# Ledger of designs, part 39: VHH binders against Epimerase family protein SDR39U1 homolog, chloroplastic (GC1)

Target 1, 310 residues: Epimerase family protein SDR39U1 homolog, chloroplastic (GC1), of Arabidopsis thaliana (Mouse-ear cress) (q9sju9)
Amino acid sequence: CSSQKESQMTVSVTGATGFIGRRLVQRLRADNHAIRVLTRSKSKAEQIFPAKDFPGIVIAEESEWKNCVQGSTAVVNLAGLPISTRWSPEIKKEIKGSRIRVTSKVVDLINNSPAEARPTVLVSATAVGYYGTSETGVFDENSPSGKDYLAEVCREWEGTALKANKDVRVALIRIGVVLGKDGGALAMMIPFFQMFAGGPLGSGQQWFSWIHVDDLVNLIYEALTNPSYKGVINGTAPNPVRLGEMCQQLGSVLSRPSWLPVPDFALKALLGEGATVVLEGQKVLPVRAKELGFEFKYKYVKDALRAIMQ
Key: E = the ipSAE of ESMFold2; O = the ipSAE of OpenDDE; V2 = 0.75 times the mean of E and O plus 0.25 times the DockQ between their complexes.

## First folded at step 26 (VHH; framework vhh_7zox_3)

Design d4 (from c3 with G55D; at its last look DockQ between E and O 0.01; V2 from the best seeds 0.00; counts 0 for: pae E 2.2 > 2, placed apart)
Fold by ESMFold2, look of step 26:
Structure d4 (fold): chain B 310 residues (1-310), chain A 118 residues (1-118)
Amino acid sequence: as target 1 above (310 residues)
Amino acid sequence: DVQLVESGGGLVQPGGSLRLSCVASGFTFSDYYMGWVRQAPGKGLEWVSEISTGDYTNYADSVKGRFAISRDNAKNTLYLQMNRLKPEDTAVYYCARGEDSWGTYDYAGQGTQVTVSS
């Protein structure tokens, strides 16, 4: 009984109610770790994590975050994902202040914790937008940042997380396009394919650096538990595809054609400035994760899609 | 359908005050954290203030001590009291709905113009 307590982590999680966060919480619960959900919308978090299904879970409103971070073994900061947003016609831009504010508060709470109660690990989300977009370039964790606005947001996001105290191990995971049934890019795409209207977004030549949500959750979990996971780690599967191929594979898995391309102007009308996330991309390879010996369950997009759609 | 309607903007002299209101509809207002963002002429969006569902408030450094965010869940209304206004506060102010699962804002209104000038 005592041995269980000594091996157990206590993990505070921001963004826990999101697509990635929900699966991470389930993964941590399955291994009997204590979980503290850091939220700004407590009632919604309680609907997602009811006490009957998650005995012992702590759901902390923002005023309670300080007391939850103190005494946590680790913090996972997922706030700010996904990057894409939908706004009214006058607000179709990324508001980097909200991503930076939560990360900054988490880092402040870590740094202001007494040493004996301070978390020793911070796993913080960032995005492949760090690298900028390119149809021809290939990026890994040693590649420089891009020059566009999203790259600037990612640089500030990562820089804020790196202000964590020197004795805190920081892992920055630059996350690609996360694939899963109940969220991510597929939730938008699948209905069009089921109505025989699916096809590539834009030219289809943009890179689609994806990761199955189960692989991403396991990568985060490895970063929490394995001290070799520090610094920047790309959260992308080893075999990126062009978006045109992605759409063909999705159509094949759904037994639907992939023939009706979505023009740039239609997607810009629907998503505004956020259309860049789907109309442009980058080829991002998981060099650091492979060097660390991480085992991807889904290396090819076809296998990931089949598993999701079974 | 989510709707956010801002009001209360206008022309005010430096040092003056304004109170912005945002009436929300199409969702359970009390379940969402809410915020104000602004856009000055020719500038990008700037986060201003936020209030959690538990009434915990946060402010950008540029407005701290001068602005006060509040909410009235019974009236589905978000407020921003703006005191000691400066010409630098001139902007369109947008009411924004927070989405905890995304950790950002997912909807905003049409905005209300605040102009601080002699």
Scores: ipSAE 0.478, ipTM 0.800, lowest interface PAE 2.2, mean pLDDT 84
Fold by OpenDDE, look of step 26:
Structure d4 (fold): chain B 310 residues (1-310), chain A 118 residues (1-118)
Amino acid sequence: as target 1 above (310 residues)
Amino acid sequence: DVQLVESGGGLVQPGGSLRLSCVASGFTFSDYYMGWVRQAPGKGLEWVSEISTGDYTNYADSVKGRFAISRDNAKNTLYLQMNRLKPEDTAVYYCARGEDSWGTYDYAGQGTQVTVSS
């Protein structure tokens, strides 16, 4: 929570109804900013953000996005198809397509806005998948892109966002594995964890570049308000862990054993190619966030998990 | 001031064992990842082992199954049990503190010499 009295922003948000988006909207509300929700389903968004709890909130369907983006101080682009599903060729295509389409639309709306009504900042989400996977490599914001499918998706995704007008400050947040109570990675991991007696997923040696949802929201918020937040910023906690440690800590918090591994074939059977998201990872460091002086509330996964499970 | 003081090194025959200790001071020991790195003659620094704040352990492939890292937070002490030592394990061994926010090491001790020779 910001203790500084800042001027009121008008913020348009895609993906507002998602796990991260909901928390961002709550933060924006708490700090008395004007919120414009860019959604594909107005009815769904109205259920999530009722006017009685969010006075002054504007909820706009795609046909109305133009009027929302114009006059906004900033745009936060969090829209994207969740990847925590079983992958098929069709799903893979949609993973990339959905992110590129929404980002392109947002950028077009920004660029087509009159200069006096143009947002001054775009915070656009991307993913640590940009770096590819490695068991030994360490990645920061200057590291090259990987060669796998997710890296390709992220390259195009980021490239699209960077087409924003030159006068618009663009911050690209490469998001790691988001941990929180009511969704995100844990919502998927916990059932598997319980199903297989709390053992590690895969070998346990893959890196797990995590971030608490509160820290991610704070990072996005800082990017909205701080002009120094420009370019690529990794949205990851300062202390990534091996997945084995993650499972150990999770087991400890849940008071469950964590010694029985989940075999790779079981994950592949359930998630298809999406199993790579679990079976493969990368060690990503938030070098830029550190340089910017960002303060993480949850620096260690143990503390994050304790807070989430309370 | 951050201080790390290693001990326990020495001369040992191949197949022998040594136990290294590192006493930490000047910081909250329990809040940091700790590790061991080594430097053999004519070679660069090599990562050996690491232990997290949650006592999760990692090892380089070259020492896996032979070395065991542990910590005693009450004593501010890091340990490295080295078994089945080989001549190629000959090096100066350094205790190192993990750097918060970087996942690297920001401090190391003066080192202790380990020599494995027949």
Scores: ipSAE 0.150, ipTM 0.592, lowest interface PAE 1.8, mean pLDDT 89
ESMFold2 (binder alone), look of step 26: mean pLDDT 87; pTM 0.882

Design d5 (from c4 with G35S; at its last look DockQ between E and O 0.02; V2 from the best seeds 0.00; counts 0 for: pae O 14.3 > 2, placed apart)
Fold by ESMFold2, look of step 26:
Structure d5 (fold): chain B 310 residues (1-310), chain A 118 residues (1-118)
Amino acid sequence: as target 1 above (310 residues)
Amino acid sequence: DVQLVESGGGLVQPGGSLRLSCVASGFTFSDYYMSWVRQAPGKGLEWVSDISTGDYTNYADSVKGRFAISRDNAKNTLYLQMNRLKPEDTAVYYCARGTEDWGTYDYAGQGTQVTVSS
């Protein structure tokens, strides 16, 4: 059954339990849209979205996904990186395959829906890693992909999402470093600064192309609701900074010094091969979002950090 | 600590069968989707099968119809029944725990060797 008004969207969401997804669900509910959480771990999703706090939300286990995607107005496909920072070398290689399989399943469910019940919009997450890393390059949505492993992952990820039926509007959001209190890089960094042990990771010269989580959620929401949002859109704020500047601003907002740089060899000892995620970056500009008239609430990292810290 | 322990591997003839087991501890097993992945000699990892918390199963095309994944939440155990084994199924088989809903795997076992030889 349905208790929603006919003009409201019904949105199926993968990755709803993650940092970004939880906020997207709240945003959609604020406008009374119906939400179907597509999960492989139903009991964990129910812990995050308890029925008493989220009346009317549908939490669908994998056997139920077909019937949830069929009849949805739109699908948002979010994917996340593992929370754990350390795997065996053999398991680290599965990152690409897992995301591609999940995205392929979602696309197949869309394409196999009868035309009258098929979602008309797919908003699918991807990452700024598409561009590769550079200390000197400046990237926008017209820039070529990089040559490293993460760029290859992003290319296949995006290619899989683009197999959606031609009648489906696809928006691919290449997400930068998402800033918010409850997750991501910032949640990891804050305790070190509060203990007077904070400072830039590595040289501090790597680019930090960030976005406040509220702006990212609003960008996804615009992509769901506005037909002009199609194709590739960088999900980054208009003023990227060097990581050293980011750390200085974070220290200032917390009334803590940013004075203990962490050498790259120490990061490699702590994080293994995952250290490249924090030691390297890319300057990515949101050219398409600005062309579309998207209004960033947080254009400068200091304002985003102040808002997050209260 | 999270721990995954595979067993049941061995040497079999082509056409034979094996059942792999993976005993889980240190977490609420029923809350997580689980996978089997394998690594053939000199090759990268290959996903084989996974199972959701609601027992929905998926298989790689190379094993579909021959392998059956299952779980017993009361015993914290994941299974892989492998029938009509072929030489190309020779690999180390790993049990892996799914992460967030759309993440990869955050833990895997030591693996169990399956050798199919003629």
Scores: ipSAE 0.310, ipTM 0.707, lowest interface PAE 4.2, mean pLDDT 83
Fold by OpenDDE, look of step 26:
Structure d5 (fold): chain B 310 residues (1-310), chain A 118 residues (1-118)
Amino acid sequence: as target 1 above (310 residues)
Amino acid sequence: DVQLVESGGGLVQPGGSLRLSCVASGFTFSDYYMSWVRQAPGKGLEWVSDISTGDYTNYADSVKGRFAISRDNAKNTLYLQMNRLKPEDTAVYYCARGTEDWGTYDYAGQGTQVTVSS
């Protein structure tokens, strides 16, 4: 289900070649919007978005981003190094640096655009890491920022986006754990899950604030078209679960046992400091999305997983 | 597993000074806010001070101007310099990961006793 389209948009997208970005571009194409891909690798993007399948698509390297942003109706900023990787000091720096750099560049391009050619909407991705980690806390869009590294990253990340011209509507989507086929969190979790006989990761008590990729894309799309989508909006499904439950449901869908826990040391051995992304979480509720009347296709993780695995 | 080990407590006279230390292990120390909290006899847990990953410091009004929190990330160590100690400062002092805000206070050490008495 898609929102009513009043007019064709021209949308510039960073991170278009990513898991979420690809699906957004497909959605935009399906709804006959003009798409401008802002990429660092034109050749890679052209392989992912061939002209024959995406007629009219513009793929621009960094030197060409200015010409794309100017004249765009909206900008979607999804670029950023994935955090679901083995962390090193260098990787940590890049996690923050890549997000701030790209966001800053996008904002500068928006701000330096002539008023008549300036995008009117910026949808910028951020993360639920903003809230920090907690086994007991419940977070919404009004909750304060956490007191860890990821929270700091998110604060700066969001702060950078908010430097957009005051005439530009800025929607910040604090994205949870994205579930979808052939990518996202499951692409990483499933191998681990299978390797360790489908047991819970860590204690299993950490919160898992998930969202199906289709719901996330739809949320981003609504933010593009609905003026009420302004400020912070959590990109999480309405029913977060404990990771133990997530693993149980995943096991069920995969027809595998889920009784053998994955020890913390194994996760740390494979993911390094990035293991914290798996071992720690937070319960985040999409209160703003609910207020806005957003309807989730996948409200429960079981349904999301079934849809993904079938 | 996360471990926090406090040290440096003791008996001091009013007006005296102590320096507490907390050695952290089992997590990336530099990635977290760290806090000192204390519990006086018959009272609840009281937040004393915290320090950010960027060395931004905060203090409870009761200790502001007298206590100084600091950290050495290379040593995975948190410090609390306590000056001009008062009898009211008598408590078990705990090193904690995070802050009391919204559940980010998730680990604490065994504590170290600080007694201020003439």
Scores: ipSAE 0.000, ipTM 0.258, lowest interface PAE 14.3, mean pLDDT 88
ESMFold2 (binder alone), look of step 26: mean pLDDT 88; pTM 0.892

Design d6 (from c4 with G98D; at its last look DockQ between E and O 0.42; V2 from the best seeds 0.00; counts 0 for: pae E 5.7 > 2)
Fold by ESMFold2, look of step 26:
Parts: sequence; C-alpha cells; structure tokens
Structure d6 (fold): chain B 310 residues (1-310), chain A 118 residues (1-118)
Amino acid sequence: as target 1 above (310 residues)
Amino acid sequence: DVQLVESGGGLVQPGGSLRLSCVASGFTFSDYYMGWVRQAPGKGLEWVSDISTGDYTNYADSVKGRFAISRDNAKNTLYLQMNRLKPEDTAVYYCARDTEDWGTYDYAGQGTQVTVSS
C-alpha cells in the first residue's frame, strides 16, 4: 500500500507558542509538514504542543536551534513582534536591542548553514508600526517608514532579517492588528465589552489596520510555498476601519452598545507608553498581497468579528 | 513576591574587572532565562546578556568576549563577570527575569552601580 508522495516542507518556527504561531503550527500539521519549534522554553512549548496531538513535532531550546535550522526547508520567524506586548496589561520595560536578538540569531544560523542544508526561504514577521501613525496618510509597501520609536524598531528588525544570504528568499510580512478567538487585541477587548457597554478608545478616529488570523496564517503559508512571495508584504485586510467603527461592530456582535469613549489621559495613566499604540494608528493597504493574487477570506471587519464570535 | 538583589558593583579603572551577583527569591529560579540589562547615565535601558535555564548564553556585541554570564541554580544566583572594562561600560546594572514574550522582562532588581573611570 503506497501513495503518491506529497510535497513536504520541514519548517523551523520561532514564536510558535504565541497566538499566530499556534495557528500556523496547526496549519502546517494539517498538511503533514514536519515542524521544528524553536523556543526559549521547551517545557512551555511541550505543554502547548503535546506529542499526542502533534506526532513527530520537534521542540528545541536555543542550544538546539542550529541543528534544527540546518536541514529545514524553511524558517518562519514570528519572535520579537511588539504587537503582543502592546496589548498586555503588564508593565514591561522597553529594552534597546532585545527585540531583534532572535531575528539576528535566526539569520546567523541560516547564513552559517552549509549550502546543502540551508533553508531556502525565510518568512519573517514585522509590523505596520514601520509606517508610523497618521489619521490622514495611506500606506502601502512602497511607503517610507515613520519617525517614531516603533518605526525605528521595525526598520532594525527588517534590516536584520534582510541580512539573510542572497540565495535565501526573504518575505517580510508587516502585520497589522490580528483578530481571532482567544488571543491578540480582541481577547483583551471582549471582557471589557461583556462587563460594560464598551466604546471607542480615545477619539476613535485612529486607523485600525487589521487582519483575521486565518488570513494571516494563509499569507504566511503562501509565502512559504510560492516563490513569487518575496520582499515586503503588508499583512492587513483590504478594508481598514477607524477604531470607532471597529468598536461599534464588536459591540453589535456581542449585543453590547459601544458608547463609553476612554479619554486619552486615562489610557496614558493605565498603559503608559502602550497608550500610543491604542490612541494612534495607520491606514495600511495590502497592495503587494493583492498583486500576488492572495485571496482574503475576511475582507470586512464585521465579517471577521462575526466569524470569531459565532 | 519576586525579588532580585544585585551586588558587586563599584569603581574600577579602565581595563579592570568586576563580578556582579544577583540573588533571586520568590520564584523557581531554575525555570527562567535570566539576564543583565544596564542603564548608562542619561540613556535608556540596554540589554547586555542572558542565560538559559542551563548554560546557553547570549551577549550584546558590545560586551561579547569581555563579559561572561553564569548562574548557580542551587544558590538562586545569577552572575556577570566583567573583564577589560571600558568607560562606556559605566552604568547601573540590573538583574532581570525574562518573560515568555520575546525581548521583554517582567522583574528587575534595584541595580548596582558600575563606574569605569580614570
């Protein structure tokens, strides 16, 4: 009893235990790809990816990463994204250099792999913070970077990833606000709406460039498998909204009114530096993904929210 | 109640050495990556080094080859051996516990001053 062999990748993934990464690992498993989780906590990763549910998965702590990257078809680097820390209720220190060190390590491991064992593709996450914030600007992949701190971080991350050997196809995905069940920004907002009649944060006029997690995972998957996916690709849905509209749609889906705007000073007092992320945004369009023929399942935020909440 | 207590700082001439210590309590020390961060006068926090739950180490380029991080899990103590010190190493050095999120720390000590001068 033999079957036709399917194309199989061996994919090393950093950040696999995070919200996006868990979904990506499930997607790769569903297509019977070999998965190597590159983690800083093997015990946590084993709890998230138990062997009974993920037969054949390799979970590697940092000392083992070299041997996992060598012989992988591809590497997906999701580690170092600031977006998850922007929505954390915990106070976190902003530490120069710490946000890019994993990307630098991954690139070094790729570049130092012998050619016959070197991964041929690197899909590396970055963020729409690259563009800075604006209520009036419209950004695509050709737009210049912003001038704020987060834009500087994004520039350094992208520059670090681009140091990959020229024989390696690099796809940089500038990720917007990821929407999904049990994670990301939405997970933080839902309890507030269920306890209160939640409303727009700050003025509500800031742009909210979002993407459904399934679309983001499919975009990463296309970047792994399709050689046309190269360079910078915005990971945002084609119809960004103002945050006020997003909150209204969320309230509608949860059967809660969206009427209590949160003043800027209250957010700054509660979130400190994180308030900038909530109070300001950017309109980011997925021009490159559309040129590549990528088909978004969730083009409108109402449909994404309904699918998540239903 | 997480506590991190640094010691071992001081005044030293360029080219000299210091060994910093950090005694940890209130958590299972052996389960966490630990790191050293520093803050030079008038500057922000800068990552210096970290160490895995075992003995895998990482260093900022500016200190690689001169600093050595280590840990003694039996004593709940983190160390930083600093050799060939330069005036640019002058800073308050903080022991920090690494988080599950990449590149962030959730607890740090009060710091110990290292001054490299004259």
Scores: ipSAE 0.198, ipTM 0.638, lowest interface PAE 5.7, mean pLDDT 83
Fold by OpenDDE, look of step 26:
Structure d6 (fold): chain B 310 residues (1-310), chain A 118 residues (1-118)
Amino acid sequence: as target 1 above (310 residues)
Amino acid sequence: DVQLVESGGGLVQPGGSLRLSCVASGFTFSDYYMGWVRQAPGKGLEWVSDISTGDYTNYADSVKGRFAISRDNAKNTLYLQMNRLKPEDTAVYYCARDTEDWGTYDYAGQGTQVTVSS
């Protein structure tokens, strides 16, 4: 299969040091693209992406982002993704501000770039929280936004990204729950399983719109290279499951019982307001990705989990 | 355990000044971006300012030219000098630790009340 020699891109990436970002950078490296890391900690990023392993990589602190964005082929904005930590109510409220701030900065840098040095593509991450929470609803890229706070966050977050210059192709990836090794949702869930004998989290009836990290990275990569990837694209696997099923499958993979439920108060005690990410969900389908012909490596959560845990 | 303790709030007249302080503990303060956010009555949380590990500063448009963020890594302390205060600056001000990977905050203090009123 003669891989058509795709022209080398120069890609600036925010959130590069994160769970998803690291894998994206690895992919970009593997395909011999030029990488510019937009970070808030140069020293940390340099540790994660040492020059010896990433020849030619540029790591830029915030004061240097301008020089990186200018001349980039594309920008991937992964900063502002949900973090798996305990949230105070106050911190939760800052979610909107932080996402808007980072995205706004990126957009400003793009827009203020000379035309000849302006990136032509912006892939900006957002979240399935856009659709709100529902135990019964089914959502796709045409579904209306929810009415809860997270939906509001996503609306403004996406709205900010869409302020990019009209000549810039913007792809908004509404990311579901990302599954992968040594990070993402499983990094949070596995300790709970170990503590609570692998039972369902909450009622177990909430939808769990998951995606394997490799599929997400591939989706982002396609969005970088394929002009058809424009607008909103759900970053979710084609077969979302109930959280109860997710827990059951996870238990199976971990060879642990999954019959003892974890009560909501325990989750809230450990995760604070972040527990809502686990306790509330929505069934989201990747209709646009399918239309675009995107091929998921992991279509079923069982296969994803098996791959991750082996 | 990560702790952030704000102080320095109070009642001031319009045009007045306050200096907020935040003492951090439980983590390597110098390794993190730090910021201030505020919440006015009946309003959502609003970003005010942040500062990098290398003293690169950012401000919301609403406070540009009036507020100055700074840090003393030796003292694990974050500061916010607020000048030319306005009634609309009335809020609870929170010190917050910035996450490097996600561009968000993961910890905040209990806040300090700032009231600007004639």
Scores: ipSAE 0.025, ipTM 0.372, lowest interface PAE 5.1, mean pLDDT 88
ESMFold2 (binder alone), look of step 26: mean pLDDT 86; pTM 0.880

